# Designs tried in a protein design chat: VH-VL binders against Cytochrome c oxidase assembly factor 8 (COA8). Part 50

Target 1, 167 residues: Cytochrome c oxidase assembly factor 8 (COA8), of Homo sapiens (Human) (q96il0)
Amino acid sequence: APERGAERRDTAPSGVSRFCPPRKSCHDWIGPPDKYSNLRPVHFYIPENESPLEQKLRKLRQETQEWNQQFWANQNLTFSKEKEEFIHSRLKTKGLGLRTESGQKATLNAEEMADFYKEFLSKNFQKHMYYNRDWYKRNFAITFFMGKVALERIWNKLKQKQKKRSN

## First folded at step 1 (VH-VL)

Design x50 (framework fv_cixutumumab)
Fold by ESMFold2-Fast, scan of step 1:
Structure x50 (fold): chain C 167 residues (1-167), chain A 121 residues (1-121), chain B 108 residues (1-108)
Amino acid sequence: as target 1 above (167 residues)
Amino acid sequence: EVQLVQSGAEVKKPGSSVKVSCKASGGTFSSYTISWVRQAPGQGLEWMGGIIPILDIANYAQKFQGRVTITADKSTSTAYMELSSLRSEDTAVYYCARGQDYYSESHFDVWGKGTTVTVSS
Amino acid sequence: SSELTQDPAVSVALGQTVRITCQGDSLDTYYATWYQQKPGQAPILVIYGKNERPSGIPDRFSGSSSGNTASLTITGAQAEDEADYYCNSWDSSGNLYVFGGGTKLTVL
């Protein structure tokens, strides 16, 4: 049974149950790049027997993904808006139209765009520094909890017995 | 399907060491656990320890800690049990047994035929 | 250290039902696994995970558990069922698999 694939995207509960046997962990589903952030979202599968530690790791990964999506969506929207405004203002200064005769967007050459890129990066330097700091902090936390989950799983396997339900 | 093939009988003197092998044939050796269980003549079964080959993690029963070493050679799909400082009380049949997957609830679903170790002067 | 206690011997008439019991503190937490051993042979797995049977084990074999006691039941015993039966469980305090002393089943 496919644990990861297009058929698993069927939202009917019966369809999901058919592809995820109880004892077997299902894989996470990776989607297409988000329109705004250009990052691929991960839809996390929740096992029926998820431990509190596994839940904490999953939620940390979900929160980190959401933080990344929001940061890059905002950054890309700002970049796109400022880029279009720069191109439009520069083309008007040159006396050129916004579209070519073929209907394509009129653009500036690479040398002319270099000034825009330099200005944009300079304006956003401090914002990117804080993003990198938070990224490293979040990645460290995720790695730490992945280690804890791995140790928990190894310990459970070493016992080699199914535990009875405790009253 | 998977079989466990053990080395032949050994006769050892007190104070020496013995190393018994257990070769897995068929299936993926590293995806399961191998335990060692012994049985003295006319007596019951006694677990000595086990190993998860893919993780190279071994666990030992406390009574054998310091005397038993369980290892695995992934290239030959062979597990080993070495017992040192042999005593006459170590005379037994030594079995290797497989837990089917290191992810599943392990029960010993495949057993070797046993290796007789006799400790005598 | 924990211990699993089994009756040393039990007998059953051909075609009748017999229950082999295993008692110990570890069974309150972990399911018993049952092995059959015939003279000169290695043990074979007959029941695991409370009442699961491996492929090739007849349906006359069943398992049950209640509190600190586990039972192996053979419904309609056959001559080939004559063997020693061992229960097995994990003992977390001793960090080992503990085996019961074994029950010798005689089919009359």
Scores: ipSAE 0.000, ipTM 0.447, lowest interface PAE 20.1, mean pLDDT 77
Fold by OpenDDE, second read of step 2:
Structure x50 (fold): chain C 167 residues (1-167), chain A 121 residues (1-121), chain B 108 residues (1-108)
Amino acid sequence: as target 1 above (167 residues)
Amino acid sequence: EVQLVQSGAEVKKPGSSVKVSCKASGGTFSSYTISWVRQAPGQGLEWMGGIIPILDIANYAQKFQGRVTITADKSTSTAYMELSSLRSEDTAVYYCARGQDYYSESHFDVWGKGTTVTVSS
Amino acid sequence: SSELTQDPAVSVALGQTVRITCQGDSLDTYYATWYQQKPGQAPILVIYGKNERPSGIPDRFSGSSSGNTASLTITGAQAEDEADYYCNSWDSSGNLYVFGGGTKLTVL
């Protein structure tokens, strides 16, 4: 009985960016774009004396980043898969092979692909609307906490100046 | 069209330093990365390091760590590469190249014409 | 440091298809970028991302990836395609750029 080669399901690698910033980095570090999401991950610096507000901001940014990475990785995979299926189905309908006479992967022209894009956008419209909505909400929250952290830092600087003047 | 204008050819003695400049013209400097890539005669491309000018963050290839310094002046849209302790093996054409912004794919879409650095006794 | 490996030289007959490969562990995670370099000239970007072409690059150039390999394919090679081709990507750490050793393409 021929051992059915286990089709290694291309499990979308768990979206943990393998990006590792330098150990001595004292600032946020931007990694290369992930192959699946095409988004560049940010490694957020953790100050030794991170305030609760700073920590909350950092966590919110991290969660937002992870959400965004996962969303786009999945969207890109879905898009690629559906695109390929569409091409194959259309070629088959036309009685064309998957490869040209020159051995190249057969493709469809821009006009033929326009139907795919239209259908894909229509099918995923709601998903994109929810994404956009959530994206704005998350970024609004981040911005809000950025403002709070900025105020906290100003306040702390002022207190330190007062203490130095009193001594 | 965005262009990267590099400084002219340099002839240096061993043990000296060279500083090559790369000025961006026709576009924004702040949203891009500038990398330095060298090519020795008859050899391949070698990435030396890069800078994100807006963040003032530079990375260096391990081979050049401690000898290369990459800086950027945002006010003049100019990046600099300084290589110290020059050796004959540092004789190469040095290119600056613009990388896409930190939110997009990383590729070098604009290259300088190169600066020839010759290290000779 | 994760190295990118390329064949040092390949040849293709005029009008035929050639594939230049780049292999490296980092290519599982990151896209390869491809550059063309002609003698005495700066490198030119030809393919980036999954299969993106800059403006001015002919459609005969295409990029693909599979596992830890990336490929540049030239379909219908022209005489002007004779050049050195370099793949580029991030290293495995994601902190450094690395180039392949380059592939000299000869069009026969």
Scores: ipSAE 0.065, ipTM 0.694, lowest interface PAE 2.5, mean pLDDT 86

Design x51 (framework fv_cixutumumab)
Fold by ESMFold2-Fast, scan of step 1:
Structure x51 (fold): chain C 167 residues (1-167), chain A 122 residues (1-122), chain B 108 residues (1-108)
Amino acid sequence: as target 1 above (167 residues)
Amino acid sequence: EVQLVQSGAEVKKPGSSVKVSCKASGGTFSSYTISWVRQAPGQGLEWMGGIIPILDIANYAQKFQGRVTITADKSTSTAYMELSSLRSEDTAVYYCATPEYYGDSRYYMDVWGKGTTVTVSS
Amino acid sequence: SSELTQDPAVSVALGQTVRITCQGDSLDTYYATWYQQKPGQAPILVIYGKNERPSGIPDRFSGSSSGNTASLTITGAQAEDEADYYCNSWDSSGNLYVFGGGTKLTVL
């Protein structure tokens, strides 16, 4: 229980706390696909010894994932809604029912759907352009911070070796 | 940091048109939506439309379609909003607004002009 | 009615917590942004994304989202917080901005 961990902490007179690190480590894992975005979320492991730079990278990755999930959930819902409205409108104009005689949803042929796809793409052009730009920008930032974390880890290893040699 | 400077107050007669300007300074003018939002005396905020200057694409709220035209002049870093067939109920403060950083907008309006008062009276 | 619905007025006692809500179908999909407007001034952005604050906005302002409802919470309201608050988001199509009707906050 958390109380056991706290009880095992060794507290110095100055108020500095020491912990015994766990022997086994965890890693990131991938969850099931989101119903609306069709993207698999990544659940990020948060180590107790996470550096501020590592925390920035993790938060950036989490924020980017949340933003990406939100965007694609939005687009998929909007597409589905507008597609159904378009089909319903066209069938109503033709005097056709919304269901076939077998009870399945009535649909339009590929030529008729071409009008919808053209309108949807034109209507959403600016939104998709913003998404594409922001997606590249976010991935660039993530790559940059990954590089900084790698350099931090190399530096820490070098410092560790220097400290051992001096002792 | 981008600043938005709007044109001065206008007094117009019903049936005329008005063209309000919004000059961007101190930042990059072109890639992000410049929105136009109005507020009638004692009323709430109302989005009229916006333009992305680099794409030359403008979108308009349904209420204003046919009466509003939003344009941009990249050479002068200025956006314009023209509203035609003015009525007394078009009396309002007209704002232009944009994200602070061109390149990472998150689709919000962080930077606002001071507003342009348009009075429609006979 | 507006696609985004806000109560027109709310009051809070000095130092107490107040929650301003915004409801609409698009909020199940898009986060709301929140703007504060004081008389004679242009609006200022106070919350964007789910719960992000621009530089200079006090930490007593926070945002939350659940289903088709977004909320702006002011913990420990101060006299200077008396203002009109507007929620703003994309419409259901994701192409046009829409504002809520605004909530006038009175600090008693």
Scores: ipSAE 0.000, ipTM 0.451, lowest interface PAE 18.5, mean pLDDT 76

Design x52 (framework fv_cixutumumab)
Fold by ESMFold2-Fast, scan of step 1:
Structure x52 (fold): chain C 167 residues (1-167), chain A 124 residues (1-124), chain B 108 residues (1-108)
Amino acid sequence: as target 1 above (167 residues)
Amino acid sequence: EVQLVQSGAEVKKPGSSVKVSCKASGGTFSSYTISWVRQAPGQGLEWMGGIIPILDIANYAQKFQGRVTITADKSTSTAYMELSSLRSEDTAVYYCARDKGYYESSTYYYMDVWGKGTTVTVSS
Amino acid sequence: SSELTQDPAVSVALGQTVRITCQGDSLDTYYATWYQQKPGQAPILVIYGKNERPSGIPDRFSGSSSGNTASLTITGAQAEDEADYYCNSWDSSGNLYVFGGGTKLTVL
């Protein structure tokens, strides 16, 4: 999403945050917003007795997070670059300087920016369609494996009750 | 718009546990972060932790790690905050609040919808 | 008071402008959000991001930030603005939310 994160003028080398959870965390942990994507990264806790299904679900969630972070970091960078180019071009056409007397970047009003937003959305339509398609595919897969893990946990609890009765 | 409805006031003994509920109505519950914030009498606001229901991932302030557990039940659109080993210092109003969705890309983080609060009194 | 510092009290005359300040190292990186709280009520969001207002918040409320300082400005203060105001942001590590100690605004 190109919101206020698009105003950041940093280059996004990877688009992935390198946050560190508190020591001895026994839960999944949510980090600060990524500098480039503005999405909060998740550090996934790995239980000592993690099953193969739980591991597959965790890896899928991690891969989806990395993909999502990278997409929005790149989108925000592209938006901010093109927005700045558009503003500079329009100010030059109007015979205005690129800076105000205070040294701040000159801006266009909302009406003048409408053309840019329309063009940007139109230009990125296909990219956003592919993003949405892949987003749904990934969430379907996550939901599927969440179901499998839930069934495994139910089965294990039933097995435990039977074992306690037989002892 | 989304509304958060919290469970009623509790009076607890030191050493016991309390579990406060926060039910969301309207909107999409699962994709939003639900935060828990407390306020002791005459004191300021203190963030305890939050959960993203769709991911079943919770994050806790260090002060409360080991004593607080935040969970969510997507089927009932309800988040829970359980605080164990209660002390007199835990006497406070406990609020749940909706934070931005986990899928939203934005530079801004804020709690736009708040529950009315649940008073928890710890007394012997 | 923790990582975000606010003055505990400030006063303003009816119809005048007041600025409530929040200071912390994390504000160099993260925007502050501002909440208003009246006695016996839950906080309400009044400003988020650089200077965004939720629907229903009067335009007399505005936000600004410079370096490690964030400010909430009320231009033309009204009697109903008398309340406690809290700033909120990430801690210096960027991992946890932290609140300022709160500023009690008295409208004279």
Scores: ipSAE 0.000, ipTM 0.482, lowest interface PAE 14.0, mean pLDDT 79

Design x53 (framework fv_cixutumumab)
Fold by ESMFold2-Fast, scan of step 1:
Structure x53 (fold): chain C 167 residues (1-167), chain A 121 residues (1-121), chain B 108 residues (1-108)
Amino acid sequence: as target 1 above (167 residues)
Amino acid sequence: EVQLVQSGAEVKKPGSSVKVSCKASGGTFSSYTISWVRQAPGQGLEWMGGIIPILDIANYAQKFQGRVTITADKSTSTAYMELSSLRSEDTAVYYCARTYEPGSDYYFDYWGKGTTVTVSS
Amino acid sequence: SSELTQDPAVSVALGQTVRITCQGDSLDTYYATWYQQKPGQAPILVIYGKNERPSGIPDRFSGSSSGNTASLTITGAQAEDEADYYCNSWDSSGNLYVFGGGTKLTVL
């Protein structure tokens, strides 16, 4: 099975995710995981006759995706940076080199790495708590607007039925 | 009422670098892509790259990879394009443009007036 | 070098209809956007999303697409329409923007 075009578009040489579905697409598209956030981006289909309410919902979903992508990209970069700094600092304190005699990167044992993980989780606890709260708030808002859009579509269907009966 | 204001004209020697600024006013800066497009005298438009300020991630056209650096400062709503190792072929008008990329639609909706960069010895 | 090909020049008589074409493999996948540029000025957006016009662009401008070809049509050309017209699209990979070489429109 060949790779999807949308998946290929997500891997720009500079590392920027430029996800773009085919123009004839009638549905949302899901791309490959972003290099930095490890999340799959969703590219939203824009209907030919999008209502203002539908546009508001789509923008809210896009903004939520951007926020989510940015959060995890930053979190992953921070984790990687601090992990490398922790390893370097501990190896330096022990008087050890950064590479083994075989040329591989020197690493700390699991017990020493556990100290890093505990420290990282502790100092990021409040940040993750705020993230979860905002994530729930955003999903609640999305669900609310999805309900509004559904009601609008039902109302439009009812108007169409009345018009057909009149003809 | 979105406006993009670019820095003034530059005259540079071959081998030097130039850094052009683009200050956005009105509208939303962070969630739109700011693109850089150049045009040599009597020639067509050429996309160089762009940056998404909210993600702090830039993308470059293959021709300019390694020579161009695009950055953004969200606190001043200003994007920058730095082009290094200048040669006479880099003489052009450099435009910044706000790029909207929702879904399968896209467009460059607001353009700066352009910055003329002349490279001569 | 460009992936999008435009005729370098086209002419139209005042009040007549002209079609400017843009051809490239990426246009099978992506809609072209069109920009008008007058001498000494920055480009302005005229058409996007197949046949959408920004506020302030006259109704005489329209877009169309068929296969790997996109077209900008000016119905009832006016003197002020004399300009260079550029098409733009994503490249075939959908990662980079590419411009056509431009078409110089002369209104006779």
Scores: ipSAE 0.000, ipTM 0.470, lowest interface PAE 17.1, mean pLDDT 78

## First folded at step 3 (VH-VL)

Design ba30 (framework fv_belrestotug)
Fold by ESMFold2-Fast, scan of step 3:
Parts: structure tokens; sequence; C-alpha cells
Structure ba30 (fold): chain C 167 residues (1-167), chain A 123 residues (1-123), chain B 108 residues (1-108)
């Protein structure tokens, strides 16, 4: 007897799936935004009869998503930390406290923050340039494999039609 | 920043019950599953169970089924692990850990852990 | 259940040396669903690596993971004093979730 595919492998320790993403989905699932990257992850459905080519495409998409999530998580953390440091340094230079009398964090006006944004963008220009290059490279590879999978599915469909006509 | 803060150490007699708390902060409490893992002195890590903080649904390792109960309070972002009918072999450090799953078909790895709660069962 | 066997049980090394830790699975671990954790005495485990080779946020470049199928490796290229700890592998391919027995990296 043929073995069951990935869905059986995904069963929870108790034998009942209570985990996110849903185990009984027959399509990709979009999760909540990651705290650090602010990107919504896609959880890919793994069919029981997944071909080696389909698996290669799925893994490439998963690896690209993980790379993208990690890049933006690191960027957002760096941005938040440097922004706080900039605000605190400017407030201390002015002799102001880090919190208002109401207990909320003290902020700078848009004019003062413009210096920070210019500095941050300039400092990260090369990093974002390399990110864009890798992003295009990864998407080219994904598109190429999507094309191969589409051709495989067309071929299989044609084989099924010929077999049904013969029978 | 993400933090999981657990209740303090407990000393219990055999046959008693213990209830350990784990308070989450720095993220949306209902977006991640919370797991419990224990470690006996000088030994490795053992998975006990998981709770979905959103719906309150739970799943337990077969070894602990019938003795462990996981609950949560969304108003305080706190998960509780209650272990009943304590035996000397339940002496361990108990950890809560946040489960992370990125891909369909994966289970969980643990990106954040509580500091641990020592439970000692002695006569 | 997938049983994870870590070897050696103890590595005695000096700061600056390379540490190579092995984790072997009783069954093939699909899609490299394997994580590594560091635990120091009296502390909770800390995630180092997930997906067999992806470094967790904030983990230094000296830590790297590799391997697939049944044989996985954690490498620390240049041991620092803070790296002397117990290391655990964990699979998340199939139920129940399981951990290796640990490898203690201790100062020589």
Amino acid sequence: as target 1 above (167 residues)
Amino acid sequence: QVQLVQSGAEVKKPGASVKVSCKASGYTFTDYYMHWVRQAPGQGLEWMGVINPSGGSTSYAQKFQGRVTLTRDTSTSTVYMELSSLRSEDTAVYYCARGYSRYEGTLYYFDYWGQGTTVTVSS
Amino acid sequence: EIVLTQSPGTLSLSPGERATLSCRASQSVSDSYLAWYQQKPGQAPRLLIYGASSRATGIPDRFSGSGSGTDFTLTISRLEPEDFAVYYCQQYDSSPLTFGGGTKVEIK
C-alpha cells in the first residue's frame, strides 16, 4: 500500500492537530504578521503526492520567505534601536527628560527627525541594494521553477486524458 | 522585547498538586502557541504539552495525560501548568516556551523560553 | 518517535579552538526541521539554529549548523569563554517533539 504524504507526518504529538497553521487545509495559509519583520508568513500546503519538482519549488519559496523575514526583522530592530538612541541623544543635548510629565515617551518634531531618516537611509543604502539584487535573483529562480511545475502538470493532465480515452 | 516570566520555586509532598504560571509580554499573546518542557536534575529536555492561548485548546504528551492541565488567562497574558498526583520523579525545572512554526507541515521550535521554575517533590 | 543521539557526550576544549557537535536521527528528518539550543548552568535553553542551518536573531557568526537527513552538525568556529555550555538538538519534523541527550562543551 502507498504511504500517506506530508499531512500524516504533520500530526500533533497527541494525534490531534491543534497547531497553527491548520493541518487540514488544502491550500496555502497566510499567518499573522511576524512581530519583528511585520511580514505575514505563508505556510505552504504539502500535497500527499507532491512531485520532486513541486517539492523543490516549495522549498525554494520557503527559503526565500525565511531570508526575506530575517532581513526585515533585522532591519526593523536596527531602525527601532537607532531611532530611540537618536531621540534620547537629542533630548539629552537639549536638557530634556526621556519621558513627558504624562509619563509617555518624549518625541522630536518631524523637522528634527528628518536628520535621522536621511542618516539611516544613507547608512543602509548598500545593504538595501544587495537585498534588491538577491530579491530579483530569487524571484527569477522561483518563476523558472513555477514554469517547470506548470509544464509537468499539463503533461500529467494530457496523460490522464489519453488513459481515460483508452479505457 | 519578548519576555516569559515564571512563578517561583515550589516544594511539595508526594500526592500533592503544583500550579506554575508563565506571564508573557512584548508580543500579541494569542498569536503564538505556548509549550511546557521539563528537565530533571542532570538530565535532558522533555516535552509535556501545548496550549493555544486564543481558543484555549490543549494537547498533552501521553506520559502526562490525566495528570497535567494547561490553562490560560488572556486578560493577564498568563499560561498555567498544573501537575497533579506528584511523585519524586516529577522533581525538575519546568519551562514555558513559545512555539514558532514558519512552514506548513512543520511542528515547532522554541524561540523564547521562561527562566524556569524548580519543583521539588520530597517527603 | 524520532530518537536523536548526540555525540560526543562531552567535549573538553580551550578558548579559540573549533567545536564540532554531532546529532544523529533514528529516522530521516525531512526538510531539515532541526533546531539547536544552548543551555548554561542555571539558565533556560537559548535558540541558536533552526532549519538545520539558519542562525537565530542575535546569534554570533561563529555558530553554524549543517547537515540533512539523519546526520546534523553544529560548529563553533572559535570558542569564546561564554560558549562553554550544554548544547541540545531538537527535531520538529514529526510527532512527538524530541530532543537529543546533549553535548557538554567544557573548558580543558
Scores: ipSAE 0.000, ipTM 0.454, lowest interface PAE 17.4, mean pLDDT 80

Design ba31 (framework fv_belrestotug)
Fold by ESMFold2-Fast, scan of step 3:
Structure ba31 (fold): chain C 167 residues (1-167), chain A 123 residues (1-123), chain B 108 residues (1-108)
Amino acid sequence: as target 1 above (167 residues)
Amino acid sequence: QVQLVQSGAEVKKPGASVKVSCKASGYTFTEYYMHWVRQAPGQGLEWMGVINPEGGSTSYAQKFQGRVTLTRDTSTSTVYMELSSLRSEDTAVYYCARGYSRYEGTLYYFDYWGQGTTVTVSS
Amino acid sequence: EIVLTQSPGTLSLSPGERATLSCRASQSVSESYLAWYQQKPGQAPRLLIYGASSRATGIPDRFSGSGSGTDFTLTISRLEPEDFAVYYCQQYGSYPLTFGGGTKVEIK
């Protein structure tokens, strides 16, 4: 196997998209929005000489991305399901079918949908509060490790310069 | 140094199940995905599935869905591939292979392979 | 699934000659997601090239990969006795992961 290309991967397997980073890219790559979460995934580049600290940072960023993707995928699916059920219920109450004469799906007006949005937000208030708290905590941790990695890189450069200064 | 050591050859009758092990050493077991690939005599390579040793999540090729089960034991750094309802067409060498990629969230090529386990299905 | 077609099926050459192996995909594959493996009789496959053109650690300079889209090539600039083996291409851009049918490089 690769001598200076040994790297570690522990993300959930995925391959339903044809998203791919540019050839010879040495930077992180941002993909198209996920169908379920509607968030753009980031593919993190792994350098051949990644330090243990750099690996911890990358894994923390990847774990945070997976947590964020999963939260919004679930939330969006729940929203869509409950919205369809609400529309169906209200159309049935009005004696209307799910489809118009032209074969398109029937919809409710803005006044009627306002009731759904208010109810949905109220039901999910605590869930969103905990999400926001965890989101900020995760970003703080990432920023902290980014700072540590930056300091490590500066220190290593200074250390190497000192080793070259001999007699 | 990285090593993947597989269990010994198996001879099974049609309808039986086989469970092949792959013991990993020389790296952090939970850091890399483990794949299974088989090769029938004189034929090419066929991908069967993958397991994430951290958490135990799996994905299988559709052809094997319902017949193959991948599991792992983190205390022994071992991955298992169990194939049920064996047919003569399942006669092959079965390999475990470590997944590797330069980008998080992308699919994997295989940087290390086990030595292979020969499974013969015959009556 | 993406089908990979390797040609020729068998390549008969002498030591010192150049070998050129082809791998064609049924649909476009980014060069970031193509690998090449070498397999000798009774042995597991060995990684040679990943990302279409990146040589794996410990692989001699005589091995090189190129290509993009649907057409990929593995070149062995000067065959050594130990290079006579079967070579497989693999795409890892989409599930299920797929391999080519293989090209056998044999002594003429």
Scores: ipSAE 0.000, ipTM 0.492, lowest interface PAE 13.6, mean pLDDT 81

Design ba32 (framework fv_belrestotug)
Fold by ESMFold2-Fast, scan of step 3:
Structure ba32 (fold): chain C 167 residues (1-167), chain A 123 residues (1-123), chain B 108 residues (1-108)
Amino acid sequence: as target 1 above (167 residues)
Amino acid sequence: QVQLVQSGAEVKKPGASVKVSCKASGYTFTDYYMHWVRQAPGQGLEWMGVINPSGGYTSYAQKFQGRVTLTRDTSTSTVYMELSSLRSEDTAVYYCARGYSRYEGTLYYFDYWGQGTTVTVSS
Amino acid sequence: EIVLTQSPGTLSLSPGERATLSCRASQSVSDSYLAWYQQKPGQAPRLLIYGASSRATGIPDRFSGSGSGTDFTLTISRLEPEDFAVYYCQQYYSSPYTFGGGTKVEIK
């Protein structure tokens, strides 16, 4: 007589093939966050029978991931560097040392840091706009090649059906 | 058509500064980053830095940090490379080169190059 | 910085022969962050290959690029007289962007 509760339960997929992702996605997996970009990389599975078109798609996805990793690694490094430079500059302007009497790292208050964040965002607005544009362009290209791969697979299946009917 | 036209040859003394120009035409100047690459006589290519013409943001190779300054003038579609405290080792052909990615990303190869500017540093 | 080593330094061949040029990176530049340039005496470099294997616009199909990670190859399947030049590889995986020392393809 156990209670069949109103607990949230996800129903298992109705088909066994639905339990397992497609072979490619079963072998693709996500790694730990990168030290510099803070993004999790995707490790791509390379099938033995990869077509030239499938290889182009995989390389495009890998290139997009590396571009994304590079952008954020550089952005985080630039942010950290400019933040430290801003803090040091402001402390020098005020005649203050980089360390307090207690040996703690000297910091600026929230109002002063707001000036830095506003300048950084304003200065990098164009860069982030280009990033967003390029991100969409890259995803459009990936989607386009995914479509081409899908059509290639359909064509190959049709050719195999003709071959099996003839033989 | 895309063209990058550089200023003429320069002869400078050690300790002087040189300013080389690169005028772009045939595309939207602010849509592509401009890189500077040099080549010493009989030697290979050496990357110096890059400028984003839209925002004027720059990044330099560590070797040239503090001596190289990249600027641009959007009204004339021109990028400038100024190298200060010239030494004999700075004798080279200096190229501007347009950065491109097939997917318009931030990672660049160089699809168009200026004709080069010879800078000779002689005492 | 990533160091690119090209070999051989000089390749002496006759027109009609196949040229194979190698570029080795000190660190992985992934599958596609490598370009090849051709330079003739007194001229600026010309882009041949980008993304390790993609031909630039206007480049003949006798030029092909291959490789990944640290080992890359430029192949000229059948040398023509205009192909005798110096060839440079370039990585654009990380700043600073670096070039190989070059391979001179000269007439035998």
Scores: ipSAE 0.000, ipTM 0.460, lowest interface PAE 18.1, mean pLDDT 79

